# VH-VL binders against Probable inactive ribonuclease-like protein 13 (RNASE13), part 8

Target 1, 136 residues: Probable inactive ribonuclease-like protein 13 (RNASE13), of Homo sapiens (Human) (q5gan3)
Amino acid sequence: MDIKMQIGSRNFYTLSIDYPRVNYPKGFRGYCNGLMSYMRGKMQNSDCPKIHYVIHAPWKAIQKFCKYSDSFCENYNEYCTLTQDSLPITVCSLSHQQPPTSCYYNSTLTNQKLYLLCSRKYEADPIGIAGLYSGI
Short names: E, the ipSAE of ESMFold2; O, the ipSAE of OpenDDE; V2, 0.75 times the mean of E and O plus 0.25 times the DockQ between their complexes.

## First folded at step 1 (VH-VL)

Design r4 (framework fv_romlusevimab)
Fold by ESMFold2-Fast, scan of step 1:
Structure r4 (fold): chain C 136 residues (1-136), chain A 119 residues (1-119), chain B 108 residues (1-108)
Amino acid sequence: as target 1 above (136 residues)
Amino acid sequence: QVQLVQSGSELKKPGASVKVSCKASGYTFTNYAMNWVRQAPGQGLEWMGWINTDTGNPTYAQGFTGRFVFSLDTSVSTASLQISSLKAEDTAVYYCARDLGDYEAFDIWGQGTTVTVSS
Amino acid sequence: SYVLTQPPSVSVAPGKTARITCGGNNIGSYSVHWYQQKPGQAPVLVIYYDSDRPSGIPERFSGSNSGNTATLTISGVEAGDEADYYCQVWDSSTDHWVFGGGTKLTVL
């Protein structure tokens, strides 16, 4: 048995879904610093991503949006859909970094629609977040 | 050997300025944030703020804005604290201390610099 | 503005166990670090992340953190343990490090 990170819906579930929203490990300066440290450890990645999104909703509520992915997001080379409902989301934005050992993030909790990346056109699973819907 | 070495004690008159230095060795300077901590005579530890050693951006705790300036010289792995318009209440031992990565503890401290402000 | 409350002093006989408390609202959800400071010296990290010991710190030192109280426990206290002890947490609501007021441990 290989204990390795797999691409696709399992990674999305593990790294971008947190429901109910938990207090991240006590040794960190806020929610996003705990989460991003966990992600870098899991992926053995020393990079500090500028932005990461976390959805605070049950998997079944998110998965339903990819039942029909009627658009293709060219910049991501993936199928995509805009959520019909606003979802509670934490935005982790890079405040400063001291690579390779430290990345420091601000945590912003918001409630808005987002563009989900889907694994295929029909009956698909969510595999990522392309971005937040920024209004009309 | 990982260490932080601070400059020597200072005796200053009110209204003067002082600059305390903290030289790092034994590790990559820009991988760790540098914190400043003050301890007035007979008092506890008081966090003053920190500076990002990669970007040079300082963050000051409330009460340490204005007269206090954190700066860096990354070419010599040195962080500095400057206090302008010195007052008697600035008399204290000033410590630099680095962040301990994911655990957010101050694992390495400078030996402290005593700043005495008197006429 | 988070506040950590420590007793100003604790006395203990040699060889006995000292317990130094650090009180804070829901402090059990924070990571507590402990420092030992002897007169004229810089603080030394003795416990980090509630209960972990840095290299070189004797096993007599231990920590716990739950509810509203974190505790530094020193078993088999020795004269050399006389010092001021400070607890510390990161307050994410204000983006500030917070120190307790300190506890003077006296071995009598």
Scores: ipSAE 0.005, ipTM 0.535, lowest interface PAE 12.0, mean pLDDT 82

Design r5 (framework fv_romlusevimab)
Fold by ESMFold2-Fast, scan of step 1:
Structure r5 (fold): chain C 136 residues (1-136), chain A 125 residues (1-125), chain B 108 residues (1-108)
Amino acid sequence: as target 1 above (136 residues)
Amino acid sequence: QVQLVQSGSELKKPGASVKVSCKASGYSFTSYAMNWVRQAPGQGLEWMGWINTNTGDPTYAQGFTGRFVFSLDTSVSTASLQISSLKAEDTAVYYCARDEGYYDSSGYYPYFDYWGQGTTVTVSS
Amino acid sequence: SYVLTQPPSVSVAPGKTARITCGGNNIGSKNVHWYQQKPGQAPVLVIYDDSDRPSGIPERFSGSNSGNTATLTISGVEAGDEADYYCQVWDSSSDLVVFGGGTKLTVL
């Protein structure tokens, strides 16, 4: 499939969308630890982000939310929108670092609305997640 | 299917070195830590440490620093244990084991769901 | 250093219930895992997270953990259950995996 996406949208697609969700044990050391290590390598950095979100929905369903991106999220310096529907999401939260260097993550599966970051005002592409509607 | 296949038994003289390998298959190698566990003849299980399969960072338990080295070859999904300057007390079965454990708000809970078949290392003159 | 204490041996008749204990200070606040090891074989996980069974482990195996004692219970013991059993915890104060000394279960 010939998909023309902006760099931000491509990165979001590869790092934050996983559909159908691969079979990793829920709440166990497999899913988020593997994904977060892959993500850091893909972004060519060694940072251990405190939280990362993964959406388990088809890309086309997610793209539709940015069609109506008329709000600006000042804190993120990006346009944004609240999803109309709850989406299945895995939350990868940094639990512990094994001194001195390794990062370890909890995997939490949830279903809720989120604030989606969009590449521009109206008819935009998704480029990130600002947060969850419930604030988690 | 998940499998951990270890290298064959070794008979070595004191002062020699040995390298035990553990080849993983049937899962994403870099998503699970690999642990090493030793069992001396007629004795219980003794945790040696673990290696982060994505970063390559090893962590050694007390008593397994210096002569013991954990390493990886991710291109062939293999973890290795090298023991240098072998002593008679290194005679044991060495196991690799996959860490299926998890973190939650109360802590880290490693446990080992799949084990290699073990590699017997005998050190004698 | 954290220490787990197991009885060195337990004997049980076929069809009866075996109970193998694992003692440790405030072990009830930790998650306990249990392994079965038959002679010449690698260990097999039989209980994780105090009381959960891996796929393929019979319902005869159960676990509990409270206070200073964790217990592995094997109901309707069969000859094939004869093995060494090891408990295991993570000690966060030392960042170590700690194994108990093992209990030899003999089925007579």
Scores: ipSAE 0.000, ipTM 0.534, lowest interface PAE 15.5, mean pLDDT 82

Design r6 (framework fv_romlusevimab; at its last look DockQ between E and O 0.03; V2 from the best seeds 0.00; counts 0 for: pae O 10.8 > 2, placed apart)
Fold by ESMFold2-Fast, scan of step 1:
Structure r6 (fold): chain C 136 residues (1-136), chain A 123 residues (1-123), chain B 108 residues (1-108)
Amino acid sequence: as target 1 above (136 residues)
Amino acid sequence: QVQLVQSGSELKKPGASVKVSCKASGYTFTEYAMNWVRQAPGQGLEWMGWINTNTGNPTYAQGFTGRFVFSLDTSVSTASLQISSLKAEDTAVYYCARGPYDYVWGSYEFDYWGQGTTVTVSS
Amino acid sequence: SYVLTQPPSVSVAPGKTARITCGGNNIGSKSVHWYQQKPGQAPVLVIYYDSDRPSGIPERFSGSNSGNTATLTISGVEAGDEADYYCQVWDSDSDHYVFGGGTKLTVL
């Protein structure tokens, strides 16, 4: 159980948090092309994720949202919570791909509330993003 | 090795009930969702819904509410589909299939399927 | 509700390349999975997340997904590839899995 939580939060920190926002690696056109290439290599994935979210905020500011989760996201089989505060986010959306190895992304900056996945109900760490808050 | 084994074929009269079981082995039952898929004779695959194997909460696709019930017996790693008030239109092969929860890293989609259970409803 | 459209049948000669399409509105924004079903058998996952292959699936199976069309490509087709092929997506707007109608691949 605890090992799963440690692995989840470490991956979330590595793949979904970039603060302050850093430039993409040289040789790539745009922020998301560089980030997604790095992410796929690190996770040993050959697929091109359709969408990926990156939060540009300090870890401690994000971690506080998982102090208490009174919701459970069935699709993820994890506790979840709405951030309540809008956070600066880059949305990486797949533009096109040249299978099997090349993925090309659009980078969009936005400021939105989101649903965080938390490793447990109380005093937990963020382990993923369930989605963006779309409004009522 | 991962395996999903379903109960045997059923021949029922209209108005009867049937329970199809799907026994999982070779993995931790609660780490994967269980999906149900129907295939009417000569027709394609139709997703019926899924059940969260950790919480026991079912989600039904449109058209499968009311007469269809998904359930679990976690002690024997078994998921079940019950169909009440059977109609001729329920004649089909019913499959269970293992699916990932949205963020399970390295998981395939429906990577393991049961062999299917034929349910025939006739007078 | 979201709909996936497949041609009902595709015929191909042995050793040639078969292409099976799966049409859907803005399907390129979704992840497409492909299943092979032989007569009397359960479906088998052959492609997941547009283009990835499960262990044990031959390299001649490949996939792509862009715009409004996803494609399953089978190169060097063998008689044993004769089967029904189904595409599938998760539709996050409805929280439902959706299957295409299936394509019967006939190897002449």
Scores: ipSAE 0.251, ipTM 0.758, lowest interface PAE 4.7, mean pLDDT 85
Fold by ESMFold2, look of step 2:
Structure r6 (fold): chain C 136 residues (1-136), chain A 123 residues (1-123), chain B 108 residues (1-108)
Amino acid sequence: as target 1 above (136 residues)
Amino acid sequence: QVQLVQSGSELKKPGASVKVSCKASGYTFTEYAMNWVRQAPGQGLEWMGWINTNTGNPTYAQGFTGRFVFSLDTSVSTASLQISSLKAEDTAVYYCARGPYDYVWGSYEFDYWGQGTTVTVSS
Amino acid sequence: SYVLTQPPSVSVAPGKTARITCGGNNIGSKSVHWYQQKPGQAPVLVIYYDSDRPSGIPERFSGSNSGNTATLTISGVEAGDEADYYCQVWDSDSDHYVFGGGTKLTVL
């Protein structure tokens, strides 16, 4: 088993799964600003990612989508699957109304199908999110 | 110590074929995509497409299908660009460039480039 | 097809600051990479992910990206900075990398 894959799946669980969804008190900078600050510290990366997705569903339910994936996403060099069901997600998007160096994020809660990245290794664990399904 | 070494410059006649090779060293070849970039004389950089070094599946940018073929020999960590039915407008410097697969929370940069191979097509 | 627009040339006196722009519709939502190409040489990455510097690139190179404009800034410009500079993005809608047309920086 590739240790980089193990690290990837652990980071995905830590950074992209939040169930039940954490509530922040009024006056906090919002869900995504807290999360993205934690993610930058965890990854030891000063970048302000343009977009990040968080799934608000149990890990075991998310794992099941990858067990039956049969598509390969060339751009990611990983297997991928479109979830059969819409999932509650938060979309963290870098705000265009603030300087990019501030790393200020908008939070949008939505319910959509999404493309999961699934490990090429034996367990096929989810390791990322490629995007949302547009519904055409 | 990552290095991309390309084959030597070529002088060709219209209608001929050319194969530009790019030999990689200093890293695991199948962990990075290989991109091809063209630069015509006095012009800017044009992305031609890339090849998945694990699957061998190429992706071509608009305008580079048909006469342009990407291929691999993973046993010697080499990517190749074949251009058939050469035309005068194919005269350019051709670069290979290593890029990440778009792994979420990564970067999209081309961090290492070959030295370039000049292909000259003249009658 | 996504388009990046750069000025064809920029002239700056030695020791002053050069600013090279890269225009694109909503480019602030994309990660911008910058390459330097000196005559007869392969491109060299100088800024990636809008503002990060690879090892060996001086601090006088910096980048920013918001709205419809990304900017490469070179402070304390030296004669050795004369080169063509290209911006690049990945466009996820088309699954294509896109380069800007390039900007020739002249130090005079």
Scores: ipSAE 0.007, ipTM 0.567, lowest interface PAE 10.5, mean pLDDT 82
Fold by OpenDDE, look of step 2:
Structure r6 (fold): chain C 136 residues (1-136), chain A 123 residues (1-123), chain B 108 residues (1-108)
Amino acid sequence: as target 1 above (136 residues)
Amino acid sequence: QVQLVQSGSELKKPGASVKVSCKASGYTFTEYAMNWVRQAPGQGLEWMGWINTNTGNPTYAQGFTGRFVFSLDTSVSTASLQISSLKAEDTAVYYCARGPYDYVWGSYEFDYWGQGTTVTVSS
Amino acid sequence: SYVLTQPPSVSVAPGKTARITCGGNNIGSKSVHWYQQKPGQAPVLVIYYDSDRPSGIPERFSGSNSGNTATLTISGVEAGDEADYYCQVWDSDSDHYVFGGGTKLTVL
């Protein structure tokens, strides 16, 4: 894999793809907390990311959106595309109430279009999520 | 106008230490990794490692552990390379090079380079 | 360790096309970056992620990567293109950036 695939795609798959979605008991808060702990470790960063997205769709279903990217997200310095379809997504949001030594997250399951970062302009792999589509 | 400005040439004796600085400007220092690359006279580029400018965590390439130390002074957007117990074979041009972070803080290509610092180790 | 192999030198007449190869095991699965280094100067990124050009790099510079060979192509070579060119990849197995040995491009 190329660097985007090795670092971007691989990490994206590991950190942002959960298919099928792991099921936890109702009220369990370990999903995002566990995932984000792993993410922080992977990033070797003690800071708490404010938000993280997890997609619950087959990899191939996500890859198709990166077949062609007609946009470039300057802030990410990556090709980006808006998914044509809504995807089931878990949003891990940093809680305003934080323990002193850990990052605590709230989880929200939603179904929305999202802005994918793609490894290249053509026949690319997803490497990240720039954000969710806020339009109708 | 991204710029990486390195400290001046150094002439050292074997066993001495040297510290090469790399001052960054024109961008947010902590949003890009800083890599160090060595180039011996007449030789190719050799990646020495990188430092996470946000966390300060250094990663050293094989062969560049022990005597080589990456450090930061984020207050002045400066990365530094210190080489201790200098040897003749340390004679080279040392470059700092910016590496954009990826989605999960990985490093990509080196899009901007310092002008290089020549370190000469001679008795 | 992962190794990138470049020809030590390539010669080309002005106006012609220069091709500098970078060989590596399954390098086509990696993203290859290319740097230009003129004498006494720091390297300059000329191609990244196989074929993308940074701002300010002429369209004469292009890149491709497939199989075991990445190629930097310089069309309409000018005297100013005479330099050393290095390919680079990230090796995920060792977590190292790896440079090729460099290719001296001589404009005849």
Scores: ipSAE 0.006, ipTM 0.608, lowest interface PAE 10.8, mean pLDDT 89
ESMFold2 (binder alone), look of step 2: mean pLDDT 92; pTM 0.943

Design r7 (framework fv_romlusevimab)
Fold by ESMFold2-Fast, scan of step 1:
Structure r7 (fold): chain C 136 residues (1-136), chain A 121 residues (1-121), chain B 108 residues (1-108)
Amino acid sequence: as target 1 above (136 residues)
Amino acid sequence: QVQLVQSGSELKKPGASVKVSCKASGYTFTSYGMNWVRQAPGQGLEWMGWINTYTGEPTYAQGFTGRFVFSLDTSVSTASLQISSLKAEDTAVYYCARDSGYDYEGWFDPWGQGTTVTVSS
Amino acid sequence: SYVLTQPPSVSVAPGKTARITCGGNNIGSKSVHWYQQKPGQAPVLVIYYDTDRPSGIPERFSGSNSGNTATLTISGVEAGDEADYYCQVWDYSSDHPVFGGGTKLTVL
């Protein structure tokens, strides 16, 4: 893996994988509000992302999907694969923001197949989520 | 000081409609969601769903879609439950309960005193 | 759907310790809340987040949660503790609260 792909995989692991799903500290108003606040602080990011996905599965289980990454996702300019199995996922969706400091998120837990972005064709590492599989 | 006060008991005939109200006081109404919980005579607690008091969007548990409607009047800090086409099986005590504000880990506190709805011919 | 199992009834003598269990698969990884309901009254939160007491709840009420069993413990039981007790967790997959079937505590 080159340096760019190493960084992508490490960031994906840190920001989008939470297994087993942790309980947020008392005082937070929801899983996503706690997580997104932490994520923005860690990345020095003042923007409020409109959507963020978190997978609640072991890294080894997620990593195996990119072993057979033979598709290319044009919109992301990366190789990708459909997980073939539904995974437990939290969807963090931005409800509103109050500038300059506050982002407010809704949390939704779901089990869905998803498109994983992979660092290369075959024998690759996961680096992101392209989207959830809708079935049609 | 934080309180939920519900409307009085109702005796209705099958096919009628009923509206149960839940008035909040002692806190900012729109800062906490409102849950509805049903308890049939001699039975346990059954969650019906909740309403987001800030957005007004209701979420219904399976089995409580169609005849059941959650609504709000934020100007008077009141949440309401309307049941249409009443059936004998709707006989129960209906509780409103304030959401803790925690997703996926929530508890309910305080609870309204309950509204008994009796459906009989 | 996730299921919580409680014994239907528990009897205890005044001044003794009552233990009410709430069984669930890997319940120790979830946050358990407990409600007390006296006849004709609304439920009252007595324990939240496994162990915490709301203001106004006596210290003789305590909770624990590990493995497959959560427990509500009431020490120095008084006649006024006679009630139905319900445990509750959130089922993450359905985003629904799940209540146990309730345990009737009889003080005699």
Scores: ipSAE 0.000, ipTM 0.519, lowest interface PAE 14.0, mean pLDDT 82

Design r8 (framework fv_romlusevimab)
Fold by ESMFold2-Fast, scan of step 1:
Structure r8 (fold): chain C 136 residues (1-136), chain A 121 residues (1-121), chain B 108 residues (1-108)
Amino acid sequence: as target 1 above (136 residues)
Amino acid sequence: QVQLVQSGSELKKPGASVKVSCKASGYTFTDYYMNWVRQAPGQGLEWMGWINTNTGNPTYAQGFTGRFVFSLDTSVSTASLQISSLKAEDTAVYYCARGGEYQLLYYFDYWGQGTTVTVSS
Amino acid sequence: SYVLTQPPSVSVAPGKTARITCGGNNIGDKSVHWYQQKPGQAPVLVIYDDSDRPSGIPERFSGSNSGNTATLTISGVEAGDEADYYCQVWDSSSYHVVFGGGTKLTVL
């Protein structure tokens, strides 16, 4: 495994997988506000992403989907696959932001198929989420 | 548009059996667990258990084993609750409610309209 | 065996703020959900995961959860808010969904 793919998979696990789903952190209003604050701190990033997805399933179950990563998603310049199963997903949608770089998110819990980004063609590791099957 | 439609009210004698049905539409039936919740007259909500719509495996809450059976017919997107050997204390409104995922269920976002079961001599 | 305690009733004047509490041992470590039930109707989810609102629920509904008490707050109360309100958690130790006993909100 090369370092780039290893880092991509590790970051995806850290930032986009939360199983079992934790209670919202003390001092925050809502799940996504706590999670997104933690994520920005860990990445040392002041950006407020408009959308972030979190999967609530075991890592081993998610890894299996990239075993047969035979499609290429041009928009992301990565291999991708549609999950065979619907997965529990929290969608964090940016509601508003105010200086000094505070981000405020809405949390939506849903269950649906999604497009996983995979590190290579076949026998790959998950490295991100391209989108939900039904759209945003 | 998500809809859970339950069967009509039932009036039964003690010792009889009843089957309450819950027909789902507007979503993929097997993507969500189906829960059963009971509400006795003038009382609060009581969780009876859930059924995994992918596997058909039921989980019953304490007090709802034996006489209570959860089942599915995935071909018609329907979950059913059967109560055998009916007793007066089974008189209640029975709700089906959508909730649950791969992990433990969190909340119920859609509910059936309820089925009133009255057990009377 | 996990128990959620709600006051049986709460009264509030129109336009004021109603607060409905849900007590439970270390409930702040759990996710609390709230349902509104009007007479003859099925319950409607109004708050999930302590403080999040489903689509269609007005901003005047909010929630909090810390320590041993979760609270549903309804600001600018309207006559149409009169209903029974139930809190709910998943108790992982017993594998049970637990409902509070319900609170009847009366808008005077």
Scores: ipSAE 0.000, ipTM 0.509, lowest interface PAE 16.0, mean pLDDT 82

Design r9 (framework fv_romlusevimab)
Fold by ESMFold2-Fast, scan of step 1:
Structure r9 (fold): chain C 136 residues (1-136), chain A 124 residues (1-124), chain B 108 residues (1-108)
Amino acid sequence: as target 1 above (136 residues)
Amino acid sequence: QVQLVQSGSELKKPGASVKVSCKASGYTFSSYAMNWVRQAPGQGLEWMGWINTETGNPTYAQGFTGRFVFSLDTSVSTASLQISSLKAEDTAVYYCARDTEYYDILTGYGMDVWGQGTTVTVSS
Amino acid sequence: SYVLTQPPSVSVAPGKTARITCGGNNIGSYSVHWYQQKPGQAPVLVIYYDSDRPSGIPERFSGSNSGNTATLTISGVEAGDEADYYCQVWDSSSDHVVFGGGTKLTVL
């Protein structure tokens, strides 16, 4: 089982926000391969998360969604909010791995609403992503 | 085992076209970029470019745009190089080569698995 | 446009140590890979990431990289080591692979 990512606002900003979206990163064969390599190095962790989300929107626009985060996401033990707007998101999905060092990811671009994890009930900062709004 | 097997030698006249294929086996094809490297008779190795096996997007070195086309057929784990409007100076051995595995943002890519080479001779 | 410079040839007696250099501006900040090519054959990776040996490569082969010079060192040279040797880096700024011009090693 891959690691569940629930991090502080600085780590969230660093690892899950990329705006404007960098084109194909130089030096890597794929957007997610470059990002996930950086993330594993920063976290000093050899595990390959099965999924990771990146939001391509300005930080201030994302912060506003946590102003009134009065819903609670029990699975994460944190307050959460559904974004009012669909956001451009890259989904990094683990394709395969060769332990302990190599992880290979597919990159998929989507536009979806998502559930943000917030640091507290009101006037909070985003600290993670609970999931994408899959619709009903 | 991991290997790359290239198509056989070609003898062509100037103005013709040629397609060199490179069939991969023993690994997940889409996980490694494929490079093309040329070697003219008695000369050194010259990098032509690479193709992203996940997206199919090619990147060409300067001097290899226009007449040279990199393509993939992922259903048979094969990369191909097509050269149009052949010239005498295209006479060379053409190699496909797989990127080395990488671990982090500071990794510089090398090539750990090479095809046996395809000799293309252009003569009238 | 990054450039790697190798001597065109190096001669060495059997059992002695051969040193093949690869010059580049601040090459010590790049990862250097080395290939051996025998006549009529495809190149074989003999050293990667400056100093690592792929499986199957004899201990006699070693590499170093610092400052402006990378070096492939072959100790106890054998007749079978006679080949062309190429250094290679990947230049991240251009997303370009760069080869040296090659060095012909002769064992006399």
Scores: ipSAE 0.000, ipTM 0.515, lowest interface PAE 15.1, mean pLDDT 81

